VH-VL binders against LON peptidase N-terminal domain and RING finger protein 1 (LONRF1). Designs and how they scored, part 1

Every score and structure here is a prediction.

Target 1, 211 residues: LON peptidase N-terminal domain and RING finger protein 1 (LONRF1), of Homo sapiens (Human) (q17rb8r558to768)
Amino acid sequence: TAELSHLTKNVPIFVCTMAYPTVPCPLHVFEPRYRLMIRRSIQTGTKQFGMCVSDTQNSFADYGCMLQIRNVHFLPDGRSVVDTVGGKRFRVLKRGMKDGYCTADIEYLEDVKVENEDEIKNLRELHDLVYSQACSWFQNLRDRFRSQILQHFGSMPEREENLQAAPNGPAWCWWLLAVLPVDPRYQLSVLSMKSLKERLTKIQHILTYFS
Structure headers, positions and changes below count from the first letter of each chain, unless a header shows other numbers; antibody chains aren't numbered by Kabat.
F stands for the ipSAE by ESMFold2-Fast; E and O both for that by ESMFold2, at different seeds; each is averaged over both directions (binder to target, target to binder). V2 = 0.75 x the mean of E and O + 0.25 x the DockQ between their complexes.
[cut] marks letters that were taken out.
Atom coordinates printed by the task and the answers are left out, and those that the model quotes come from them; centres of patches stay.

## First folded at step 2 (VH-VL; from u07 with heavy chain Y103S)

Design a_y7s
Fold by ESMFold2, look of step 2:
Structure a_y7s (fold): chain C 211 residues (1-211), chain A 123 residues (1-123), chain B 107 residues (1-107)
Amino acid sequence: as target 1 above (211 residues)
Amino acid sequence: EVQLVESGGDLVQPGGSLRLSCAASGFTFSSYSMNWVRQAPGKGLEWVSFISSSGSTIYYADSVKGRFTISRDNAKKSLYLQMTSLRAEDTAVYYCAREGLDSGGNSEWFDPWGQGTLVTVSS
Amino acid sequence: EIVMTQSPATLSVSPGERATLSCRASQSVSSNLAWYQQKPGQAPRRLIYGASTRATGIPARFSGSGSGTEFTLTISSLQSEDFAIYYCQQYNNWPLTFGGGTKVEIK
């Protein structure tokens, strides 16, 4: 139900890699703790769990992304492939443990909307510039790399008419972060941002580095 | 400019009730987690309660759990603290405090603070 | 809950000298640590967040360091307006907790 899509307390956390809103995140689940976690998510009907990168000081990072389970494929040896896609981003408020896997109390992140007319105009100009830079970068890739990205992630999402309609901002930003070979700490920093302007600015810096 | 203004502090008897309000302006209130923090006369700061931006996650200090209720009205840009079963040790200046964010949206905690409202509990 | 311990309780320092304030957490708070300044009759003022990042408008003489369980606020050359009470505060886990404060006063 819609009620179940707003889980915030004792949320199960898969500690593994970066996940991003709207981006597929296929997983192989073989560890007993995560098999239990996934089974519980399916049996209770929530079909969601959080994904966080590991952290040396806190076991897992302060920010993450919910994964929505699309399908589970069982392998003969008892392992499973779990097809997921990124949903809402979140901040960790309190850490816990349950039966060997991490849990968290969380709050969901949404971009802070810009309401000033001049700021909205400047934001659209920045967005269009950075989007054009991203398209140019993608078209200038060698055919092999471009084909690999298309096969695994699909094409870059088209620019959106209303930049601020989606709570996480434009989907193409997350797609780009998922395909770029960027240091995980910078990726986490961008994931945590509630300012679309700053996210676009960081993406522009990343694109300049790779050009 | 970003502002928080507390109101509702008063003199009350032990066992009494009081409702504090905090009016917010100059920022998108619904995007920020909010807190109450208190300071007894001549004493240090004590966190009292937290409410997430959506209102879905709430925490209380053990000293007030079961007696105080935090709430928010995002449409009215207002934060509330309903206090009941008040005790002498609840005497304090009560501050409304916002989760501060830097330009990238990372927490800067706490910014801003209101100027506070005094609650005095005595017979 | 995480207990924050500040030392010393009172620090007497002459203007122009360096002041060093300590804050210890009962368990790791990573870098999720803030420092506040408070003068009589005023609300606390944010100085430092993320253990070491100065808030907007805070003079460069204020610096923070540390991670995990041990943190330090340093005021490199005390000015007359710096005599106040300073609090550390962790925001790694709720409930949020403050230290007991360090009063910095004129020697």
Scores: ipSAE 0.220, ipTM 0.702, lowest interface PAE 6.0, mean pLDDT 87
Fold by ESMFold2 at other seeds, look of step 4:
Structure a_y7s (fold): chain C 211 residues (1-211), chain A 123 residues (1-123), chain B 107 residues (1-107)
Amino acid sequence: as target 1 above (211 residues)
Amino acid sequence: EVQLVESGGDLVQPGGSLRLSCAASGFTFSSYSMNWVRQAPGKGLEWVSFISSSGSTIYYADSVKGRFTISRDNAKKSLYLQMTSLRAEDTAVYYCAREGLDSGGNSEWFDPWGQGTLVTVSS
Amino acid sequence: EIVMTQSPATLSVSPGERATLSCRASQSVSSNLAWYQQKPGQAPRRLIYGASTRATGIPARFSGSGSGTEFTLTISSLQSEDFAIYYCQQYNNWPLTFGGGTKVEIK
């Protein structure tokens, strides 16, 4: 159904952790409200729900990421094991509640493409520089931590020839943000960006801090 | 340069209809949510209506719901406000306003504004 | 709907002095607050968004602070072009609402 693929109204929201496009987000869910929410998502065929971090003043943050359900196992002890992957980013337009869990009206985000030839060249130069910094950071990690990252998140996605082909920009940026030990507020700021140039600039700042 | 230009404001009798237009240039119009905001003479600002970048989500102020219709044409980079059943209290300068986007691409509200178009509802 | 209350309605300040404008929300709007400047016969201009972030091209003398229900716009050293009406606006909840404005006048 077109509405199922373009869900924007009364979207169920799991308020828990940061999620990123293309990045797996495994969940162990025990709360009855979230078990109900996930069961409904499967039964209605939408097979997705939004993920937002908490916010002290608004129940949850103004930005989040849709999670696509790949597999669910309901355990006898009351837990649900939910295998998800990040999809589209969104902005929260309106907040609501349904049966104990949060909902939202949302607007999906995608990057604003740069079309000027000189600006595209500058963007590629910045991208390649920051990618090299990311690779160096990863190679300089202690073997234990590198192995943990590889085991949990997999390898860093390969560079993409067309930096602007994907609506969310290069996948390696999101992978890197998922593995970096940075402040959640900064990560949320990067999630909300429609500018690949600024995202790369912020990632560069993070990498320089840890160098 | 990013700009918004409103047009279509006029003098109309109560109960009449009017269509406002807003022409956008200098940015990727289809990537931004749009708003109408009005200001009655000598009064403050009042938000009127919102339309998301795709046009799929629309909100109205209670004072205009059922009488005004917001729409957009992304190919023509244009925003519209169809007004019907106009009342004296609808007399105002109507501004077209884009969702703001900072240097990092984060969305926030009302940047830029157009210069406005005057609607006068009088018998 | 969230009522935005600005005080004072009018603020008389000498050039070069500091002006402090207050904005209160009837319920929390987090940091989803913007400030606008409007001069007679002109459209509003965005000064501050996210409660405290200065828009591009806005002079450093403008600063915003606050979160939740209490917000402040400060102009550290008033210039002749700063005498205008200033509006706060929340974008946390629908409908979007503005304060009634604070007119900053030459003392």
Scores: ipSAE 0.038, ipTM 0.649, lowest interface PAE 7.9, mean pLDDT 87

## First folded at step 3 (VH-VL; from a_y7s with heavy chain L101Y D102T N106K S107T)

Design s39
Fold by ESMFold2 at other seeds, look of step 5:
Structure s39 (fold): chain C 211 residues (1-211), chain A 123 residues (1-123), chain B 107 residues (1-107)
Amino acid sequence: as target 1 above (211 residues)
Amino acid sequence: EVQLVESGGDLVQPGGSLRLSCAASGFTFSSYSMNWVRQAPGKGLEWVSFISSSGSTIYYADSVKGRFTISRDNAKKSLYLQMTSLRAEDTAVYYCAREGYTSGGKTEWFDPWGQGTLVTVSS
Amino acid sequence: EIVMTQSPATLSVSPGERATLSCRASQSVSSNLAWYQQKPGQAPRRLIYGASTRATGIPARFSGSGSGTEFTLTISSLQSEDFAIYYCQQYNNWPLTFGGGTKVEIK
């Protein structure tokens, strides 16, 4: 329903790792506060919660990603294995706390569409160059590392016909950020970007660093 | 060019009502949070209200809470401020302001501002 | 509510000289501080965000510094168009708050 699709107030926040749109994020949940949070998400039917990395000054970062619960397996010792996938990106507007876990008022982020014809052509050219660089990087990995990535994250998503159709831009960008061993500050910066051009440019710089 | 144009400012009596509008152009309006900021004659700036890009999150200054209602129409690229129970202290130029942008950081600064519309509350 | 205090209230500066404006927050705002310029009869114009980052199109003679509770806007080599009132604004916490302004007038 509309209410379930419009969760923006007092959103429960799991403070742990970086999550990205479309990227699987399997979790082992053992802390009572997070077990409670996840159980509530299931009971209310929302089946989602926000994921943010920790922050030295603010408990958790100013940006995060919603995780959609696909499946939950409860273990005999009280732990849970939670199968999630990244959904919408968000910006934190105001922080709160409930029953030991963090909450936030949030604003969802979407890419700003480029409408100028010349800028669209430039964006396609940049996209194709960076995508090729990403493919080259992945194919030049040692087989062991490539296999680990495939097992944990799956295959690199195929390039998309319409670069601006999805609200978060091409899925392969998020997949790549999830697998690259980069500074968390770069990851957070890219998560926050509303511009596909800006995101592709940052990814290109990261890939060039590894070449 | 990014442009914000306010309208609806008028002379009203105490206790009256007034609706301000802000027409946006030159950017994707639905992608930005918006604010109202006011300035009493000869005085400084006061933040009035915030509305998120989808309209789902709204904050008000304590001085206007319960009397003013911010809203937006993303299809019409318009921001509104419905004012009721107006007081002399609400006399000000009212500015429409778009939220700023910073990758990875907080964005609740203002860029750009409209030119403002004058609201005068007097008998 | 975070109270922002600007000083001085008025600053008289000769053309070509440096102007230094101060802004103090009642509690830490980290680097979440912006500066605006407002000329008579005009809307405010953004100058600086993140305490020290010049907004696009702002001349290099404007620079911002500080973090936490103490912030400074510096105008190196004052130009005739820099006569204005300058406001600081914190965006660390709701409600968003402004300083009272510093009027810079050409001596």
Scores: ipSAE 0.602, ipTM 0.841, lowest interface PAE 2.1, mean pLDDT 91
Fold by ESMFold2, look of step 5:
Structure s39 (fold): chain C 211 residues (1-211), chain A 123 residues (1-123), chain B 107 residues (1-107)
Amino acid sequence: as target 1 above (211 residues)
Amino acid sequence: EVQLVESGGDLVQPGGSLRLSCAASGFTFSSYSMNWVRQAPGKGLEWVSFISSSGSTIYYADSVKGRFTISRDNAKKSLYLQMTSLRAEDTAVYYCAREGYTSGGKTEWFDPWGQGTLVTVSS
Amino acid sequence: EIVMTQSPATLSVSPGERATLSCRASQSVSSNLAWYQQKPGQAPRRLIYGASTRATGIPARFSGSGSGTEFTLTISSLQSEDFAIYYCQQYNNWPLTFGGGTKVEIK
């Protein structure tokens, strides 16, 4: 329900990897603290937790992505396989701790919609250009690398008719970031952006670097 | 074009109440966290309160906790500070401040500031 | 609560000269520090965020440096419009706190 989808206080945080909106994030969970965290999420019905990368100064990064739990499978060797997908992006306002795992007060992030007709036209032109560059990059990969990406991440999401319909912008942008070998600084910067134009511009620069 | 305009400052007696307003224009108000910051005459700056962009997270300075209530109306692009149990030490110019923007970093710096509204509490 | 201490309280500088302002935090604030300028009867104006990043429209003569507990604002060639009070502010921890200010005045 709406109450469960607006978790913002004392949100459980899994400190591990970068997650992105719409991108699957399969997890192997073996630590007792994280098994407890996930069990609580299921038992309370929230079925979600935040994912943040580690940070040298603050234990975990200032930005992250909520993961929605789709399925959990317990293995005999003590691990749990947790099937998740990225949801809303967030920034960390305040850090906490509960029973060995991190928590946070958070603020959800959404793209600011562009309403000026000239800016919408320019945004569409930029989007189509960068999408074509991404497709070209993917098609020019060696067969082994392309196959690995398809197996792990699936195919690139199709371009969307309404670029600003989703609160996080087009899904293909996040898929591309998940696939590209970019360093954490770029990952966190793009995750934090509230401007689709800024995100597309950064992706364009990244693609140019790899071309 | 980005503007913050405070109003509602007045002379009040100790123990009194006052409601400050801040009208925002020139930016997407609902996308930014907002703050109140005050400055007593001849003194420095003191952060008073924070409200997140959705209004779901609120923080107060200890000096005002329990007496002041921050709120926002995103449809009206307005920020409010309801003050009660006012004391002489609450006398200050009260500034409305928008949270800054930093890709990838913390954003709890202030840009822009309003021009302020004066609250005077005296017997 | 993180206490921010600015020094000196007043700095007298001739136009065209360098001004150096110090800000010390009672515990590490990483690079989560901002600088503001305030002229009489006016609201504060942002100068620097992230300890060293100039905000949009701020002249290159303003520079910030430091991390952790010690921070510096430098004005390399003081102009007549730069005589004001300067405040540092940490945003690493709640509550957000400001330094007491440094008044930069004409010698």
Scores: ipSAE 0.571, ipTM 0.845, lowest interface PAE 2.6, mean pLDDT 91

## First folded at step 5 (VH-VL; from s39 with heavy chain K106R)

Design c_k10r
Fold by ESMFold2 at other seeds, look of step 6:
Structure c_k10r (fold): chain C 211 residues (1-211), chain A 123 residues (1-123), chain B 107 residues (1-107)
Amino acid sequence: as target 1 above (211 residues)
Amino acid sequence: EVQLVESGGDLVQPGGSLRLSCAASGFTFSSYSMNWVRQAPGKGLEWVSFISSSGSTIYYADSVKGRFTISRDNAKKSLYLQMTSLRAEDTAVYYCAREGYTSGGRTEWFDPWGQGTLVTVSS
Amino acid sequence: EIVMTQSPATLSVSPGERATLSCRASQSVSSNLAWYQQKPGQAPRRLIYGASTRATGIPARFSGSGSGTEFTLTISSLQSEDFAIYYCQQYNNWPLTFGGGTKVEIK
């Protein structure tokens, strides 16, 4: 239901890994608190929860991504395999706790659309350049690494005709960030960006480093 | 140019009501969280209220909770503060403030500020 | 509520000299601290956020440092336009809170 997908208060938070819009995030759930959290999400019909990485100074990072539950398989030993996919990005406004798992008040993030014709042209030029760099990087990977990525994440999404149609920008950007071995600080920085130009510029710097 | 302009400040008696407005221009208003911050004459700054970019999350300082209501109209690029049950200690210049931006960090700092509107509560 | 304490309340400094302003938090605020400058009759202007990041257009003579509970704003060579009141603000926890201010005046 669309109404349930816009929850912003006391959102349950799984503290584990970095998640990105459109990217699959399979989970192996063994801790009782997270089994409870996921069961509640299914029973209430929301079928989603927030994913954040841990933080050394706080319980979890200030930014995350909602995960939409696609399937849950309960194992005989009481553990669960949970298939999810990334949805909306968010920032954490206020932290809480419920029955051993974290919660948050959140604000969803969307890219700010560029409307100026010159800026749109420059954005397209930057996008095409960085997309080409990403494709070259992926095709020039050693066979072992490329096949591991293909196995777990699939092929790089094709570039989109309308760069600003999706609220989170092009899917290939998020796929690339999911497969690149980057520092968590850079991952959080890019997740938090409301500008496609900023995101493309950061990705370009990362790709140049690995060239 | 990014600009915030407050209006609606006035002299009012204790127990009275006022509504403050803040007109925004030069940026995508619907993409930013907004705040009210006040400063009593000759005194320091006090945060009053926060509203998220969509309007779905609202926080108040304890000193105004239950008496003040923050709201926004993203179509009109306007922020509002409805004040009721006003007290002498509410006398202040009220600033409209846009939440800051930086990637990866917390953003609850203020840039820019409006020039403020004076509310005086006295009998 | 996190109490922010600024010292000194007033700092008298000659033009061209260094000014050092202190801000202490009652609990750790990590690096979630901002500095503002306010001149008489004007709204505050942000100088620094993230404890040490200068905002766009702020001269290099302004620098911020610190983390956790103790923070410093330094003006390395005071200019005539720098005489003002300076406030720190934490944004680690709700409610957001400001220090009491430090007035920097000409000696």
Scores: ipSAE 0.687, ipTM 0.868, lowest interface PAE 1.7, mean pLDDT 91
Fold by ESMFold2 at other seeds, look of step 7:
Structure c_k10r (fold): chain C 211 residues (1-211), chain A 123 residues (1-123), chain B 107 residues (1-107)
Amino acid sequence: as target 1 above (211 residues)
Amino acid sequence: EVQLVESGGDLVQPGGSLRLSCAASGFTFSSYSMNWVRQAPGKGLEWVSFISSSGSTIYYADSVKGRFTISRDNAKKSLYLQMTSLRAEDTAVYYCAREGYTSGGRTEWFDPWGQGTLVTVSS
Amino acid sequence: EIVMTQSPATLSVSPGERATLSCRASQSVSSNLAWYQQKPGQAPRRLIYGASTRATGIPARFSGSGSGTEFTLTISSLQSEDFAIYYCQQYNNWPLTFGGGTKVEIK
């Protein structure tokens, strides 16, 4: 059944790219240190590790996303293709190292739920507007870009009945951020947000820039 | 309105024990990391301890390691500081402080602070 | 441990004048610096975070600047309610540390 746990101490960190909740993140693993890290996660049964982008001041960013291992395919030359999907977002509390790869103490992030009736109504209105903008942007893409996105990421997730049911908010927001060519600082900013309203507002700004 | 209310400050002899409590309201307590910060009379501020939102990660100032234990009960929206082996230099106002928020940056600044509870360690 | 040094310890300023408070870190803290105001008998109040971002409800006369190791808090036109002790705090590294404070008092 549920094999995932709340791993928070000395979490192994793959320093490479931006990952987002619910978004597939296929990896090509060739470095000995990361091959060791992946093998350990499988052997211990945790089947997850953190993904962070690099940072010049801190070696890796203060925010990241856990990747859940779905499958591993070994290649004849000793490399492996690791099929992962984004799970929980986190912030880095303290950095460490183990056997050549980075580690971190982390704190998982979840959206703060809005309970006020008027605020829920306003949130739904904003969500529906920005979702419509995202759909329009995607449908107006040139055929080659749309096809590449569909092949690598799948279709945009359907909007959700309860906007606040998932701890990370609607999946379509993360899908959109994964496919949009935005500044890494904006990507990290959105990843770190605990407010769906802030996230939707930021996405709206980004979409307006492209249209 | 966001509120933090400390209690449990008292006069205690050296070597004694005391438990401080902090009741939180007006925000989702389980979503925020919490801290204790103290201020000796007429002196500056000193960070004492940190506990992550889930309670899974805890840090202490060197001056209190092994003597103080921070804990939280997210169901009761409460933060605690169990103090043992108290010393004269532990005399201070103890503040409960919520960790701040900012997107994309570090958040280990404090907003809000409680009004504090006085711990006096004296013979 | 990052040592935070504030200067001056006491700053005597006339109402309406500009006050400039300094905070120095023993190593770079990037922009991970906050400023607090504390009045007698009260808890500290956040003024600035991220070195330069004013907290909600803080008057525009308060501004923060700096990065790395050198930071300043400026009060552009000192009001009677601004006489207090001001603390800087770094949150780049554990343990979290505060400066020794600057008392702003009436000249």
Scores: ipSAE 0.619, ipTM 0.843, lowest interface PAE 2.1, mean pLDDT 91
Fold by ESMFold2, look of step 6:
Formats: C-alpha cells, sequence, structure tokens
Structure c_k10r (fold): chain C 211 residues (1-211), chain A 123 residues (1-123), chain B 107 residues (1-107)
C-alpha cells in the first residue's frame, strides 16, 4: 500500500484551485469525469489525486499539491462532497488525459535542509520574525474577515520547534498562503520553492504589502 | 563550487557497450534532476536522457530508447549512462548536465554542464 | 517533437556592434526557452532562461526576448569574448530539443 501512496506516473489531476500541504480542501464535485476519477481513487485504494490551477498556455499549472481523500459522500443527484487535505507538493513533468480528466507524470518536492549552524541560526531568526508578522496581520484583520477565515480554514497552526522536521516546512506558512488574497502566480512560486528561507522571505514581502 | 565530472568515454566497436559516469559535487545532488546531452563532432547538441531527482521518472530520446539506461546513486552523488548496441551514430562527446533552478517555472534547462567524455564507435 | 530553427547560421559582426540571433519553434513553447554559448573545445554555458531572464553572472549586454514561437537573443555591444556559437533550447515538451546554432564571427 505504501507503493500506491507514492504515485508519480499518470497521476489524476483535478484542475480547479490552489491546494497546499496540510491545508483542508473541501470540494463539491458534480462533473461526471471528476466523480469517475474520485471513485477510481477509492476503488484502487490510493485515495489521492493531484490539484492544480488552470493555465492559459497549458491545461494546468506546472506545480500542484496532492490531495488525500479523508471522506466522500456520494449524493443521489450525482454530486459528491469530498473532504480532502493537502499532502505532498509536486512539479509536473508531462501532461496527459484519461477519460476526460487530466493526468500528469510528476516529481515530488521537498525542502532542502540547511546544515550549517550559522545558517540554521539565521533561518530561525527569520522564521520567528515572519511568524510574528503573520500573527500581527491576523490579529489586525477586521472581525468579519477573521471569522470567515476561522470558519473555513481554522486557526493558524502553532509554530514548530524543529523548523526543518517536515519535508514541506512549517504548516503555518501554507495556512497563511491559503487565506491571503494573493495573485496565483505568487502562490505557485511559493509552492515550488525548495528553500524555507526563500519561502519565508517571499511571505515577508507579501505581509509587508498588507501591513 | 558546483562540479560535474564525466568519465568512461572510450573507443568501442559497433555493437559494443560502455558505461559512462558523472561525479557531482558542491550541491545537494538528490534535489536535482539530471540529464545526458551529446554532441557529435562538428555538430549541434542533442538531448539523450533525463532522470528525476528520486530516480522514479526517466525519459529517453527515441534514437537511444531500448539501448541506453540512465541511472543514479544519490548516496554516491553519481549519475550513470549504460550504453549497449552502440552504433557509429552514437559517436559524440557526452555531457552530464544538471537541471536549472527557477521558482514557479519549468526547470528543464541546463546549469551546469560537465566538460564531457568522448565516445567513439568505429570498426 | 518540437523543431527549433535558428537563423542565421552564421553572423559576421564587428566588435562593439549589436548582434541579433533568431530562434523559431514549430509550435508554442510559451516562455520555456533557454540560450547557451559554446566556445571551441568547451562545454556550453547557460546565458538566458525563461526566454528573457539572464542567468547569474551573465553581463547585461546579453538580452533575450520573445514568447510562443519566436525568440531573439541580442548582444548589444559585442566584446571579443562573445565570438562563439549560440544555441537555443526549448523545455516546454519532451523530448527537449535544441536549435542548430548560430555562429557569431568577427567581421
Amino acid sequence: as target 1 above (211 residues)
Amino acid sequence: EVQLVESGGDLVQPGGSLRLSCAASGFTFSSYSMNWVRQAPGKGLEWVSFISSSGSTIYYADSVKGRFTISRDNAKKSLYLQMTSLRAEDTAVYYCAREGYTSGGRTEWFDPWGQGTLVTVSS
Amino acid sequence: EIVMTQSPATLSVSPGERATLSCRASQSVSSNLAWYQQKPGQAPRRLIYGASTRATGIPARFSGSGSGTEFTLTISSLQSEDFAIYYCQQYNNWPLTFGGGTKVEIK
């Protein structure tokens, strides 16, 4: 079963929205092609599919995130309510099609760990600074927007003691990107990054814009 | 300093076999996809093969498919090209090339290149 | 397979003058186009990626432009070290393909 969870070839792709590691992505699915795709994922036991945004020059973006299916409710009228959460990030190597839905050969992305002690110290300092900026931004939101975020996405994840433990970096970074009204190109850029320092720097720039 | 050093190029007869190696240093080898690119004497560049960073995805040029096998050993920071059923048309300098880096874009451009190793297939 | 066509095959230019190299793709490659420089006996060196982005350490006199099917490399004031062969390469589709090259010679 472990081999099935590490899909890289002809991965089914839902072309809809931006998804991020650790972030819930609830879906209402009505199109027969995507109902078929999801049913196949359950029947084969993989219980996952890729999520990518559309692209004007290609059918979908060069980067995406796997969604893990937590629960599916098939409705009598043909709709499905699908409870998912983001998993591994990926880069698209090659595009394809199967039975009306998109597929891709993909390469999974992981952060490159920083090993130098001075660099680790600098990374921790940057992380704490940007985390504090994110907290301030969230606390200074109008009550209406804060409540909407809490209802849909939940609370900002707590900061992590080991910044490099997770292969995608701290969960709060992805939560923040999911809730910020940011241009999809910036979202894709951050999704593609293998450097936590680079990701934190970009998030800092985004937060400065909204300060 | 990022370095790629190819070895294993030699003179071989048609139908023969060779194994090329590429030793990588100065970067996190396991985080980059790798390529072989060749250049026949006095001719242009031809992409030969691609292997993803984990080794899970591999592509070949049609001209070498079924005859060449790309592989990597991330622990040894090494890239390989096993060549069999060699033909005169395979005579070229073979370059090891690392994929480029571009956040948010495609990365299948090459940076850096090794200095190359010469394979000559002649009777 | 996407065929990359470079023109001219040879370009004779005096030092200090501007050189303009053309690269045409048989179908759209969006901005997934790179340029390389190769001197005799040396490996290629990357100049431009993403059609227009100079790689680290590349002088400002090199500039790239274009998207889709038509691309240009411009060297605004040729230096003695710029006389070489230049290749374009698309990385939008598999297989990856190169143009035939443009040799830039001293006039």
Scores: ipSAE 0.654, ipTM 0.861, lowest interface PAE 2.0, mean pLDDT 91
Fold by ESMFold2, look of step 7:
Structure c_k10r (fold): chain C 211 residues (1-211), chain A 123 residues (1-123), chain B 107 residues (1-107)
Amino acid sequence: as target 1 above (211 residues)
Amino acid sequence: EVQLVESGGDLVQPGGSLRLSCAASGFTFSSYSMNWVRQAPGKGLEWVSFISSSGSTIYYADSVKGRFTISRDNAKKSLYLQMTSLRAEDTAVYYCAREGYTSGGRTEWFDPWGQGTLVTVSS
Amino acid sequence: EIVMTQSPATLSVSPGERATLSCRASQSVSSNLAWYQQKPGQAPRRLIYGASTRATGIPARFSGSGSGTEFTLTISSLQSEDFAIYYCQQYNNWPLTFGGGTKVEIK
């Protein structure tokens, strides 16, 4: 329900890798603390937990992405195979601990919509340019790498007619960040952005570096 | 063009109640977390309360917890502070403050501040 | 709660000289520190966030440095409009806390 989907206090946090809105994040979980965390998420009906990368100054980064549990399989060897997909982005307000796993009070992030007609036109132009750069980068990859990406992440999401319809902006941006071999700090910066223009600009810089 | 305008400051007796308002303009109010900060006459600054952009997360200073209630109305671009059980120690100029914007960093610094509204608690 | 201690309480400086203000935290706040300027009868004005990043519109003569527990605000070539009270503020932990202020006065 909506109540269970708007968890913001003492949110369970899996500290492992980058996650992005709309992007699958399959997990193999063997640690008792995370098995407990996932079981609780199912039992309470929330069926989600936050994903954050580790941080040298704190236990985990200041930004993350909620993962929605699609399926979980408990194996006889003690592992859990957890099928998840990225949902809402968030920033961490306050850190905590519960029964060996991290928790956080969080604030969800949504893009600020641009209303000015000239700014919308400029945004569309920037979007189309960067999208073309992303397509070119992907098509110029060696067949081996492109096949691996398609197998693990699927195809690049199609362009969207309304760039600002989704709260997180176009899905292809997140897909691209998931497959690009970039420093987590740059990935966290893009994850944290509430401006589609800023996000596209950062992605463009990253793509230019790799071209 | 970004403006925060506080109102509702008044003279009130100990144990009384008062509601402060802050009208925001010139920015997308619903995208920013908001704070109240106070300054007693001749003294320094004290953070009072925080409310997240959606209103779902709220923090209070220990000195006001249980007596003050922060709220917001994103449709009206307004921030509120309901104060009850007021004490002489609550006498201060109360500032409405917007949280800063920082991609990739923490954002709990204040820009801009309103000009403040004076609350005086005395017999 | 993280206690923020500013020193000195008052700093007397001649126009055109360099002013150096200190702020110490009772425990590490990483780089999550801001500086504000306040003149009589006015709201505080943001100067620095992230310990060292000048806010938009702040003159280059203001600079911040430090991390962890020790922070400095430096005003190079002090101008007449810079005589004010300066506050540091940490935003690493709740509750958010301010230092007691440093009053910069004309010598």
Scores: ipSAE 0.578, ipTM 0.842, lowest interface PAE 2.6, mean pLDDT 91

